# VHH binders against Protein GET4 (MDC12.19), part 30

Target 1, 324 residues: Protein GET4 (MDC12.19), of Arabidopsis thaliana (Mouse-ear cress) (q6gkv1)
Amino acid sequence: MSRERIKRELPPVQEHIDKLRKVIEEGNYYGALQMYKSISARYVTAQRFSEALDILFSGACIELEHGLVNCGADLAILFVDTLVKAKSPCNDETLDRIRCIFKLFPRVPVPPHLVDVSDDEDVQNLQESLGEARSRVENLTSFLRAAIKWSAEFGGPRTGYPELHAMLGDYLYTECPELDMVRISRHFVRAEDPEKFASMLVNFMGRCYPGEDDLAIARAVLMYLSMGNMKDANFMMDEIKKQAETKNPELSESDLIQFISYLLETLQRDALPLFNMLRVKYKSSIDRDQLLNELLDEIAERFYGVQRKNPLQGMFGDIFKMMG
Below, E stands for the ipSAE of ESMFold2; O stands for the ipSAE of OpenDDE; V2 stands for 0.75 times the mean of E and O plus 0.25 times the DockQ between their complexes.

## First folded at step 13 (VHH; framework vhh_7b2m_4)

Design s6 (from n1 with D106Q; at its last look DockQ between E and O 0.95; V2 from the best seeds 0.79)
Fold by OpenDDE, look of step 13:
Structure s6 (fold): chain B 324 residues (1-324), chain A 118 residues (1-118)
Amino acid sequence: as target 1 above (324 residues)
Amino acid sequence: EVQLVESGGGLVQAGGSLRLSCAASGFTFSDEAMGWYRQAPGKQRVVVATIYTGGSTKYSNSVKGRFTISRDNAKNTVYLQMNSLKPEDTAVYYCAAGIPWYIRFQSWGQGTQVTVSS
């Protein structure tokens, strides 16, 4: 008697969403997570992607609203994965959903590293707080990285939707206990908002260790240039100069900043010899960070067609760019 | 304080037209999707139309081709132009900020009554 698996028609998505909301309200967050995953998977299997996305979106938001960052993030990531499976185009609806999820990620002030932690208990609390912050950042990063990739694949710019980069860059800058300015800058240069990026860098100047401010600026400008974006590179530099005149008058005295200024002028001209001369003249400053050399090599290739001596170094750079 | 104030409802004959307005305050209007919802007597509240931050729109099947949602960010106002109204469109209409399945701001207390007579 072949039990005809009565393909029980999947109920309206509203019933599931309401039920799952109640589960969360009852405090069974992990149970709800599993249910969201299971139920959404059924809809995906049935090729009912729209409904699956509705369920996952709802779940992500509700979990995050209740402060369950890990659960919410898991569902958010699954939401993006489902977008990919559905080959959902990058449109306003989906972007608004992503924004909505993003806004629900908590922003918690990270204690400054220099907290004079006198007591063992305080140290432990601090460590826990830092751990939680790292976890939040990791969860958000995973979510937005997936979203960026999705947007690049399904109708957005090749590098991903600019606003998603802005979101990720901003969150990394504000919420990460350890500032990775390289990572942050990589997102900001793709966010198509040089003004905001400049402002962030100027803000960073007030927070960074001595000698990190000019490096951060140089990296940022060189990153724009490596992408062939001379317009935003120049804009950012000009804006930084304008803002720094009042905040850090010594910035202009930095050899590295001078190098960047001359470089920007040089690149406006077909002047490879001058470009090379500048690299030699400011070698000591450039060598402060190997990434600057790498970026300059990319710039040389892009602007002057200079082939990189080690093609393998370029491949590794691309891989790291993809992993960042 | 977030406020959503609906207006423009009334009595209209079948085939007629109405334009609803919702004035929003207390949040950054341009950063939120806006939607119109309706609730008929004895029925659940349902989404009628959504306008996203990018300006794209989505409609329920029941109103597609007849209703048009629009927004004026300078005035913090969302509109619902309702044409070719039918008796089944009779409901209390509500404005909400957010997207379906997770509405950020809602005004479910007042709404505006739309009555379509046969």
Scores: ipSAE 0.822, ipTM 0.937, lowest interface PAE 0.5, mean pLDDT 91
Fold by ESMFold2, look of step 13:
Structure s6 (fold): chain B 324 residues (1-324), chain A 118 residues (1-118)
Amino acid sequence: as target 1 above (324 residues)
Amino acid sequence: EVQLVESGGGLVQAGGSLRLSCAASGFTFSDEAMGWYRQAPGKQRVVVATIYTGGSTKYSNSVKGRFTISRDNAKNTVYLQMNSLKPEDTAVYYCAAGIPWYIRFQSWGQGTQVTVSS
């Protein structure tokens, strides 16, 4: 019989937020987290999604502002889960809320007691700092991955809202202790900002990772091509070649980069036999990374209609690309 | 140093109009949602209107159809056009950067007084 609680029995959102702010000012961050969750659940049960979202947004921001990344991220993820339950549209208000939460995630450098780590205490402190950075990155990744999925389901582009990809890619590049250029590039190709992606790759070349420059460039170009984006693929190659004389002069001697140049010309016309010949001729360069072959299979399917040898991998690959 | 300076208030008869302005500095204006808030004597400060970075707007129920928020990113200025004013609109009006339930930049200083006489 008791199917729904009467809305007038729930207090105004402002009353809850004022009380929770006092709990936080008293330093009880985990108590406030529990209260945010409990109160928002009451509004969700009552189908009052707007109020639940207001409470969760406020809580995520305030907890992050106080440096409580785990607490704030938990509420940020719950905020996105509540957007899904509410079938909230991907609009300016909600995107600004997500951007606001993102801006509050810490950007914390590794302590400057740098490479001369000789004491047992210094080693322990470094390990703890790296663990904290990994946790922050995983928390932010979980939040933005959920937001990207939500945006694709509720009015944004099917690949997710581009700015969300840009935010995640940038954070992964600047804040993750272990640099994962595949993961970063996957987001940047969906960000609709090839200038920013090119700038990031130029910065990557300046960090002097041995043997990674041509692979990172090839992945980026092939990822654009696998999406059918010839314009940004060509822009990337042109910009990188222009900058290579300064950052990595040896790039012009890479067989892999030569392959990419020929591939771009080949895709301008109906030349599947030439495409296949290029894959054979440059096989040793392409085999340096299994992902390159997977991307070339996707390119062949898109440009020439060639059926993949393992069709289920393409389906799972798309899911993983979305999730990051 | 963030500054938000409200202006354009005054005394007006019911049914009249006023246009408020808020000059902003010390932050990247185009990156922030902007809002107008008001505080009537003895009451809490409440949101009146919000304009998001994408240009969409949202209004409290008490001002819908009468008030219009707008922004000029080139001048770092947000506006509130208030039409069909009522005595209940009498308050000090403030602008702030942010969105309801989390304000990033505000001073809550002088504001601009709007007084609507019967």
Scores: ipSAE 0.651, ipTM 0.876, lowest interface PAE 1.2, mean pLDDT 86
ESMFold2 (binder alone), look of step 13: mean pLDDT 92; pTM 0.935

Design s7 (from n1 with E32H R104E D106K; at its last look DockQ between E and O 0.88; V2 from the best seeds 0.67)
Fold by ESMFold2, look of step 13:
Structure s7 (fold): chain B 324 residues (1-324), chain A 118 residues (1-118)
Amino acid sequence: as target 1 above (324 residues)
Amino acid sequence: EVQLVESGGGLVQAGGSLRLSCAASGFTFSDHAMGWYRQAPGKQRVVVATIYTGGSTKYSNSVKGRFTISRDNAKNTVYLQMNSLKPEDTAVYYCAAGIPWYIEFKSWGQGTQVTVSS
């Protein structure tokens, strides 16, 4: 077989892109989606991954530009799957492709006339808008979760490439109808941008979520500590303290924030007994959120070598198996 | 409000050098990959070089080793240093924000003419 016969079997990428652009311009978005999938699969089977990636990237961008989030996300996820199959390195070109796709996901504010909903038609419109927002967030999450995993496997940091975490955390904070600060914080602590994370938390406090302010700060600091990141944990506390003095002075009265301050000092010392005494002294504050105890167990293991024991989980698991 | 203004073209003898500039405004320049494209008489516009947001570069085979793309994020400017020019490099040159198969900002207007005499 000659190289020329192989090329005739799989035509040049530019030919496909030009043809598919015409299909999109004619408004046949789902038909184009199926063609993108079929054509890219042929290139993957032929081990011509660069061409498959070009087709999928172009298709994801065009579909998203036309507002077809489901179609575009499908191709974006397939693009990342193809990166994995190709063993593509986490390099500038590929990261720029992922960033381009990310930027094309819609940012859609809640319509102003629905702020004070009083009509059945307006309630239905709001519910449909929220459902669309949830769908967009799930599509973006699937895309970026795959990209983060790919980056960790093929040359990025083990926790995933930080900018990908920043993009996902930011989108979740700004576009998800129901704020999940735990989910958002898990990404931001991996984003290597503690200034942006601190600014986001200050913004969260300004949205008047009473009773959540000190918990959000504590989760963020404890998440940094559970990863062994003393530097960013201390930066977060220092930055929040500076910015909150005028804007949110009630934080200085929080027993939980006081606990976090003492904990940071304790972890700079080899002082496991003091660590344990702080957990007892501030137990009522810590018990406000079960996650805080889980994070403190992880911190104790990392800083002091204390074995994490989950006898109750093992007991529950064994009981469930016996019920089985 | 996006503007991309190419300059630096002209007539040069084969083997000579020329430096193209592209001044950009109306968008956050440092957040975008930038590219140089060219269109020879009677031919399709093609990518010449790309500089990615992280600073790495990619070149078409016909210019690799002779052309250098660079950027100055403080001046919102992308450059193309063109050395060892050949008559085949004769074309109108354009800059754009984006990467192959997704060009976010483009003018595709006058461009800057590069003519290489034999």
Scores: ipSAE 0.582, ipTM 0.857, lowest interface PAE 1.8, mean pLDDT 85
Fold by OpenDDE, look of step 13:
Structure s7 (fold): chain B 324 residues (1-324), chain A 118 residues (1-118)
Amino acid sequence: as target 1 above (324 residues)
Amino acid sequence: EVQLVESGGGLVQAGGSLRLSCAASGFTFSDHAMGWYRQAPGKQRVVVATIYTGGSTKYSNSVKGRFTISRDNAKNTVYLQMNSLKPEDTAVYYCAAGIPWYIEFKSWGQGTQVTVSS
């Protein structure tokens, strides 16, 4: 007697959402997570993607609202994965949902590294706090990285939806205990907001170690240029100069900043020889960071058609760009 | 403090039209999706229409083709044009800021009564 598995028609999604909310309100966060996963998977299997997305979105938001970052992030990531499965287009509805989830990620001030931690207990507390901060950042990064990838694949710009980059860059800058300016800059250059990026860099100048400020600026400009975005590169540089005149008058004395200024002028002209001369003249400053050389090689290729000597180095660069 | 004030409700005959307005304050209006909800007597509150930050709109099946949601960011106001009204549209209509399934603001306005007579 083949128990005809009565394909129990999946109930209205609202019933599930309401039930799951109650589970969370009862404090069973992990149980709820598993239920969200299980229930959403059933809808996905049934090709009811819209309802699956509703469930996952609701779950992500509710979990995050209750301070369960790991659980909420898992559901948020699953939400994006489901978007991919559903081949959902990058539209306002989905972007607003992503934005909503993003806003629910907690922002917790990270104690400055230099906290005179006098007591062992304080050290332990600090370490725990740092660990939690790292975890939050990792969760958000995973979520937004997935979202960026989705947006690139389903109707957004090739590099991903600019606002998502802005969101990720901002969160990394504000919430990451260890500032990775390279990573942050890579997102900001794709955010199509050079003014905000300039402001962030100027802010960073006040927080960084000596000698890191001009490097960060140079990297940022070169990143724009490596992407062929001369307009935003110039805009950002001009804005930084304007703001720095009041905050850091010594910035203009940096060899690296001078190099960038000359480079920007040079690139407006078909002047490969001059480009090469500048690289030689400022080699000592450029060599402060290997990434600058890599970016300059990319710029040379893009602007002048100069082939990179080691094609494999370019491939690894692209892979790292994809992993960042 | 987030405030939402609905207006424009009333008594209308079947086939008639109404335009609801919701004035919003206490938050950055342009950065939020807005929606209209309705609650009929003895029934649950349900979403009727949503307008997203980008301007796209979504409607419930029951009102699709008859209702139009719009927004004026300069006035911090969201509108619901209701045409071809039916008795089943009778409900208290509420304005909300946020996306369906997760309302960003837990504060609701007082709502506005819409009554459609046969």
Scores: ipSAE 0.603, ipTM 0.861, lowest interface PAE 0.9, mean pLDDT 90
ESMFold2 (binder alone), look of step 13: mean pLDDT 92; pTM 0.928

Design s8 (from n3 with R104V D106K; at its last look DockQ between E and O 0.90; V2 from the best seeds 0.00; counts 0 for: SAP .686 > .668)
Fold by OpenDDE, look of step 13:
Structure s8 (fold): chain B 324 residues (1-324), chain A 118 residues (1-118)
Amino acid sequence: as target 1 above (324 residues)
Amino acid sequence: EVQLVESGGGLVQAGGSLRLSCAASGFTFSDEAMGWYRQAPGKQRVVVATIYTGGSTKYSNSVKGRFTISRDNAKNTVYLQMNSLKPEDTAVYYCAAGIPWYIVYKSWGQGTQVTVSS
């Protein structure tokens, strides 16, 4: 007797969402997570992607609203995965949903590294707080990385939707206990907001160790240039100069900053020899960070057609760029 | 404090038109999607129309082609133009800040009554 699996028609999504909300309100967060996953998967299997997305979106938001970052993030990631499965186009509705989820991620002040922790208990508390912060950042990063990838694949710019980069860059800058300016800058250069990026860098100048400020600026400008974005590179440099005149007058004395200034002028001209001369002249400053050399190689290739000596290094760079 | 104030409701004959307005305050209006909801007597509140931050719009099937949602960010106001009204459109209409399935600001205005006579 072939138990005709009565294809139980999936109920209206509202019923599920209401039930699941109650489960969360009862404090069964992990149970709710599993239910969200199970129920959404059923809709996906039934090719009812719109409803699956509604369920996952609702779940992500409710979990995050209740401070369950891990659970909310898991559902948010599943939401994006479902977008991919559904081949959902990058549109205002979806972007607003992503934005909504993003806004629900908690922002918790990270204690400064130099907290005079006098007691063992304080140290432990600090370590726990740092661990939680790292976890939050990782969860958000995973979510937005997926979203960026989705947007790039389904109608957004090749590098991903600019606002998503801005969101991720901002969150990394404000919430990460360990500032990775390279990672942050990579997102900001793709955010199509050089003014905000400049402001962030200027802010960073006030927080960084000596000698990191000019490097961060140089990296940022070179990243724009490596992408062929001369306009935003110049804008950023000008804006930083304007702001730094009041905050850090010594910045202009940096060899690296001078190099960047000359480089920007040089690139406006078909002057490969001058480009090479600048690299030689400022080699000591450039060599402070190997990434600068890599970026300059990319710039040379893009602007002058200079082939990289090790094509494999370029491939690995691209892979690392994709993984970052 | 988030405030949403609906207006423009009234009594209209079937086939008639109304324009609802919702004045919003207490948040950055341009950064939020806005929606119109309605609740008929004895029924659940349901979404009627949504206008997203990018300006795109989405409508329920029941009102598609008849209703138009728009927004004026300079005035912090969202509108609902309702044409070809039907008796089944009779409800209290509410404005909300947010998108369906998660309303960011759980503050509901008093709503505005729309009555469509046969």
Scores: ipSAE 0.851, ipTM 0.950, lowest interface PAE 0.5, mean pLDDT 91
Fold by ESMFold2, look of step 13:
Structure s8 (fold): chain B 324 residues (1-324), chain A 118 residues (1-118)
Amino acid sequence: as target 1 above (324 residues)
Amino acid sequence: EVQLVESGGGLVQAGGSLRLSCAASGFTFSDEAMGWYRQAPGKQRVVVATIYTGGSTKYSNSVKGRFTISRDNAKNTVYLQMNSLKPEDTAVYYCAAGIPWYIVYKSWGQGTQVTVSS
């Protein structure tokens, strides 16, 4: 068997897409999924990556339009896997294709009549709705994590293409039933959109989660600083202070926020002793979250060249970041 | 309601030029890739050129080097400059929001006829 014979078996992409659309219109969504996978694999084997990508893109979009999130996400993930196999560059065309697929993922609020659940039927409906939301978020996350990795490997920034991080962070914040603000913030600091990140944090403060406002702000600022991004760290702090007087006036009284303010000033100077003194003075605030100390160790290394006291803790922190 | 209005078509001699325009409304124009498509008699509508949200462009092989797609986000308008026209370019030309294999609003304009005579 030869590659030349395999290539001769493959009809034009338009013929495949037209045929598969008819299968979808007949309601055979899972059958169509299998056909998309089989046909795209034959194109990949024939080294006809552009055609495979067209088929997978079309299939992902059609399945998502019909509400078949699992089917559509499966094809979206395979689309990104095929980009990697094809060594496709991170360019406008491919980013628009990824953006198109992303926009087709549902955004579905929980029905208002389930907000005060006391009935057995209402509890069941809420549990089903939350399970569907978790599934959508996991599917979207798998797709965009693959896309971020692909972008970093094939011509995007080493941290991944910023808009992909923005899309994932936004979706996690708006659509995930269990908020993980650390994970969300790790994406937003890589999104190159500090205005959007600040707006999200202001929205988070309006949800009135007890004791989380100053921690969320501190994590965001320290994450920027751990990346060496003084500009966005200062912007975030200035924007949050500006808006705190209306939404959360108690924030100006937070020792942790005071620490962050002094830290930003200290990092503009060759002032390691002052940095160390601030960590001692504000230890009780910093110890409220183990992550803050880990970020401060990274900041000390980046700005002052201080070697980490516990290399395993640094490795543990890197492993944890990979989980997001 | 999404509206797409093509104009600028007509009858032209082979080797001539035309500039097509597409006025768009009812959506955030700058957020969408835009494309020109054409449909010759008895054939399916096919992509001619795409301009992506990042500003880069892509052309079908049959028009590469002869056609130029551009956009003016302030005027919500996409253009197709068609040079060195051939009889094979005779078709109804349409614009759409989206990229090949996915038209965002399932919306097409009325089209504009281009006829290239020998």
Scores: ipSAE 0.708, ipTM 0.901, lowest interface PAE 1.1, mean pLDDT 86
ESMFold2 (binder alone), look of step 13: mean pLDDT 89; pTM 0.905

## First folded at step 14 (VHH; framework vhh_7b2m_4)

Design ctl (from m2 with I99S W101S Y102S; at its last look DockQ between E and O 0.01; V2 from the best seeds 0.00; counts 0 for: pae O 14.5 > 2, placed apart)
Fold by ESMFold2, look of step 14:
Structure ctl (fold): chain B 324 residues (1-324), chain A 118 residues (1-118)
Amino acid sequence: as target 1 above (324 residues)
Amino acid sequence: EVQLVESGGGLVQAGGSLRLSCAASGFTFSDEAMGWYRQAPGKQRVVVATIYTGGSTKYSNSVKGRFTISRDNAKNTVYLQMNSLKPEDTAVYYCAAGSPSSIREDSWGQGTQVTVSS
């Protein structure tokens, strides 16, 4: 079980922090990274988690401030791993440290439609920028997914602390070269900020991807409903309809949006037969995306008690998709 | 309401200089990345330069070394110093709030015309 990890006296942690800052200021970023890892591990072994966390937080911030995203992310992930080892509670002080690290990640990709494609060197720079953006998104995702998991395990909501979801969803929407609206939406429905999510979807509609507007809205509403969140589902639908009247009038003609409207009314009632009839009537629209059927099965289970043959499939699959 | 007002454009001889200004209001200026964009006749609007809240700058290849983006957070103003101007720089220049991937698409103003004569 519990045992003493280190017999030797460890020096005050501030001496290590000051020394490592000087190593960084001299330009030895990778050497400092290895020292941060080695020194923090000694404090972890000694069960001196507060000091280990101080060292890792300092290192993550300093490396990110110097533009070393891989080094900084590595330490940020180790910081969260150390929170888990320490069984640290999800409290405001720790969340503030995570916010500070997040804010230091770069927000720099240039979308292809804003690049002058007539310049061969600008096209080459775009290729490199896309690769750098993918790497940064992967690093930030690893960090925040670890933080979300930690928050759910140690005193936060079981779906993860809402602001962490908002941070990750926002970053994925604004900084990821390959837009994955399903993944983004899964985070935003857990962010407890339906106003921001609605604003994001309005922005998405302004990008005019063919055939994607009604699907993106339907996924968002159905995801809220699959979590039992009627309030935010209704808010989302109401807000999107208001905004679409001026910017995207075609949306009111979508059979899928009509289905979602009727579904919201149906779920306020004990009306499983009506729910089933709507799924048959709008089958063509629903089948445009297999995820819609999966979400409707989860909604049927939650609102009407209809069990699936594999009752953990929806819940575990959803959590697994977020964690992977 | 976000408002961005560009100024400082005009007609200038090749090799000359201009300084563009963008007055911003309706948001917390110091919390936003800011950028300059241009639209040449018959072409799409493209990024020219971006300045981030931490002071980092990025430039398109066509303007590196000739243009400098800067900001004055006390005056809510973004600048573009344009040196060694070429006829190819002729365009309407716009500023925008947000990084290139997160521009507020409803905030584009009328821009300021820059015309560089040979």
Scores: ipSAE 0.011, ipTM 0.511, lowest interface PAE 9.5, mean pLDDT 84
Fold by OpenDDE, look of step 14:
Structure ctl (fold): chain B 324 residues (1-324), chain A 118 residues (1-118)
Amino acid sequence: as target 1 above (324 residues)
Amino acid sequence: EVQLVESGGGLVQAGGSLRLSCAASGFTFSDEAMGWYRQAPGKQRVVVATIYTGGSTKYSNSVKGRFTISRDNAKNTVYLQMNSLKPEDTAVYYCAAGSPSSIREDSWGQGTQVTVSS
């Protein structure tokens, strides 16, 4: 008598969602997380991806709404993983859900500098706050990185959906205690919003250490160029110049900024010799950051077909750049 | 040589609809994002909608909910369905290959005039 395992029909997804909501309301956040994972997995196993996604989306949102960033992030990541499993296309509906989750990540002002905290207790509190901020940033990064990858695979641009890059770049810039402008810039150059990027850089000029402002600008421009995006590179530079005239009139005196200006003009022409001359002339300024040289090598390859001495370094660099 | 030929423009009353088409040639259509742009008199050319290779779409805020971009890879054609047209939508509409960040300078069509009367 072959016990026909009565495939117990999974209940309507809403019933689960409602039950799980109650669990969270009772304060059992970790238990709820486990239940969300378990229940969603059952739907995935049953190839009921839509329902699984609904459950995970609900869970991510509710957990985040209750300030449980780790739990919410876990479910958000699982949501994206489920998208991948379901081969869900990058459409507005799904992107809206991602946006919704993103908006629920808390933004907590963290003092950038260890204010002269006179008391040991204050120092400890600050350190804890910084730790929490780092954790939040990491969670959000993991979530959006997964989303970016998903979008690239299932109908978005090759580099990922631009808005997701903008979201991640913005969050990194505003919420990360230690600003990684390289990482931030890598996302912004893929966000297809050079105006916003320019504004961010101008804002950064007011927050950065002396000598970091022109480097950040140069890196950003070169990143655009390395991607073959001359239009946005020029736009951003022009916008920055416009805005900086009032905020930092000395910016134009930077050798590095001058180099970038000449470079942009040079690249509009088939002028490899001039390109090389500029690199030599401004070598001291360019050498302030090794990344600038790397980017210039990429630019040379892209614009002039100059072969890199170590082709393997370029391929790995691109992969790492995508993962960063 | 990349060729883009826009069609479907014309005069329409406010609230009306138009469907623009762009026939593309000279490149692997399926491998490129496609976009619609518009330029009003005295204004800069701006992006209206983009459709990527996988079918995802992006719209300017001004046309969201009213315009729909689509593509037929078998026909090497991108479309722009424009509904609920407004006088502010009056412009020359251009088709382009690539995303806004990767538009090839040589990938612009001649454009098609859309005029929305009040």
Scores: ipSAE 0.000, ipTM 0.205, lowest interface PAE 14.5, mean pLDDT 88
ESMFold2 (binder alone), look of step 14: mean pLDDT 85; pTM 0.856

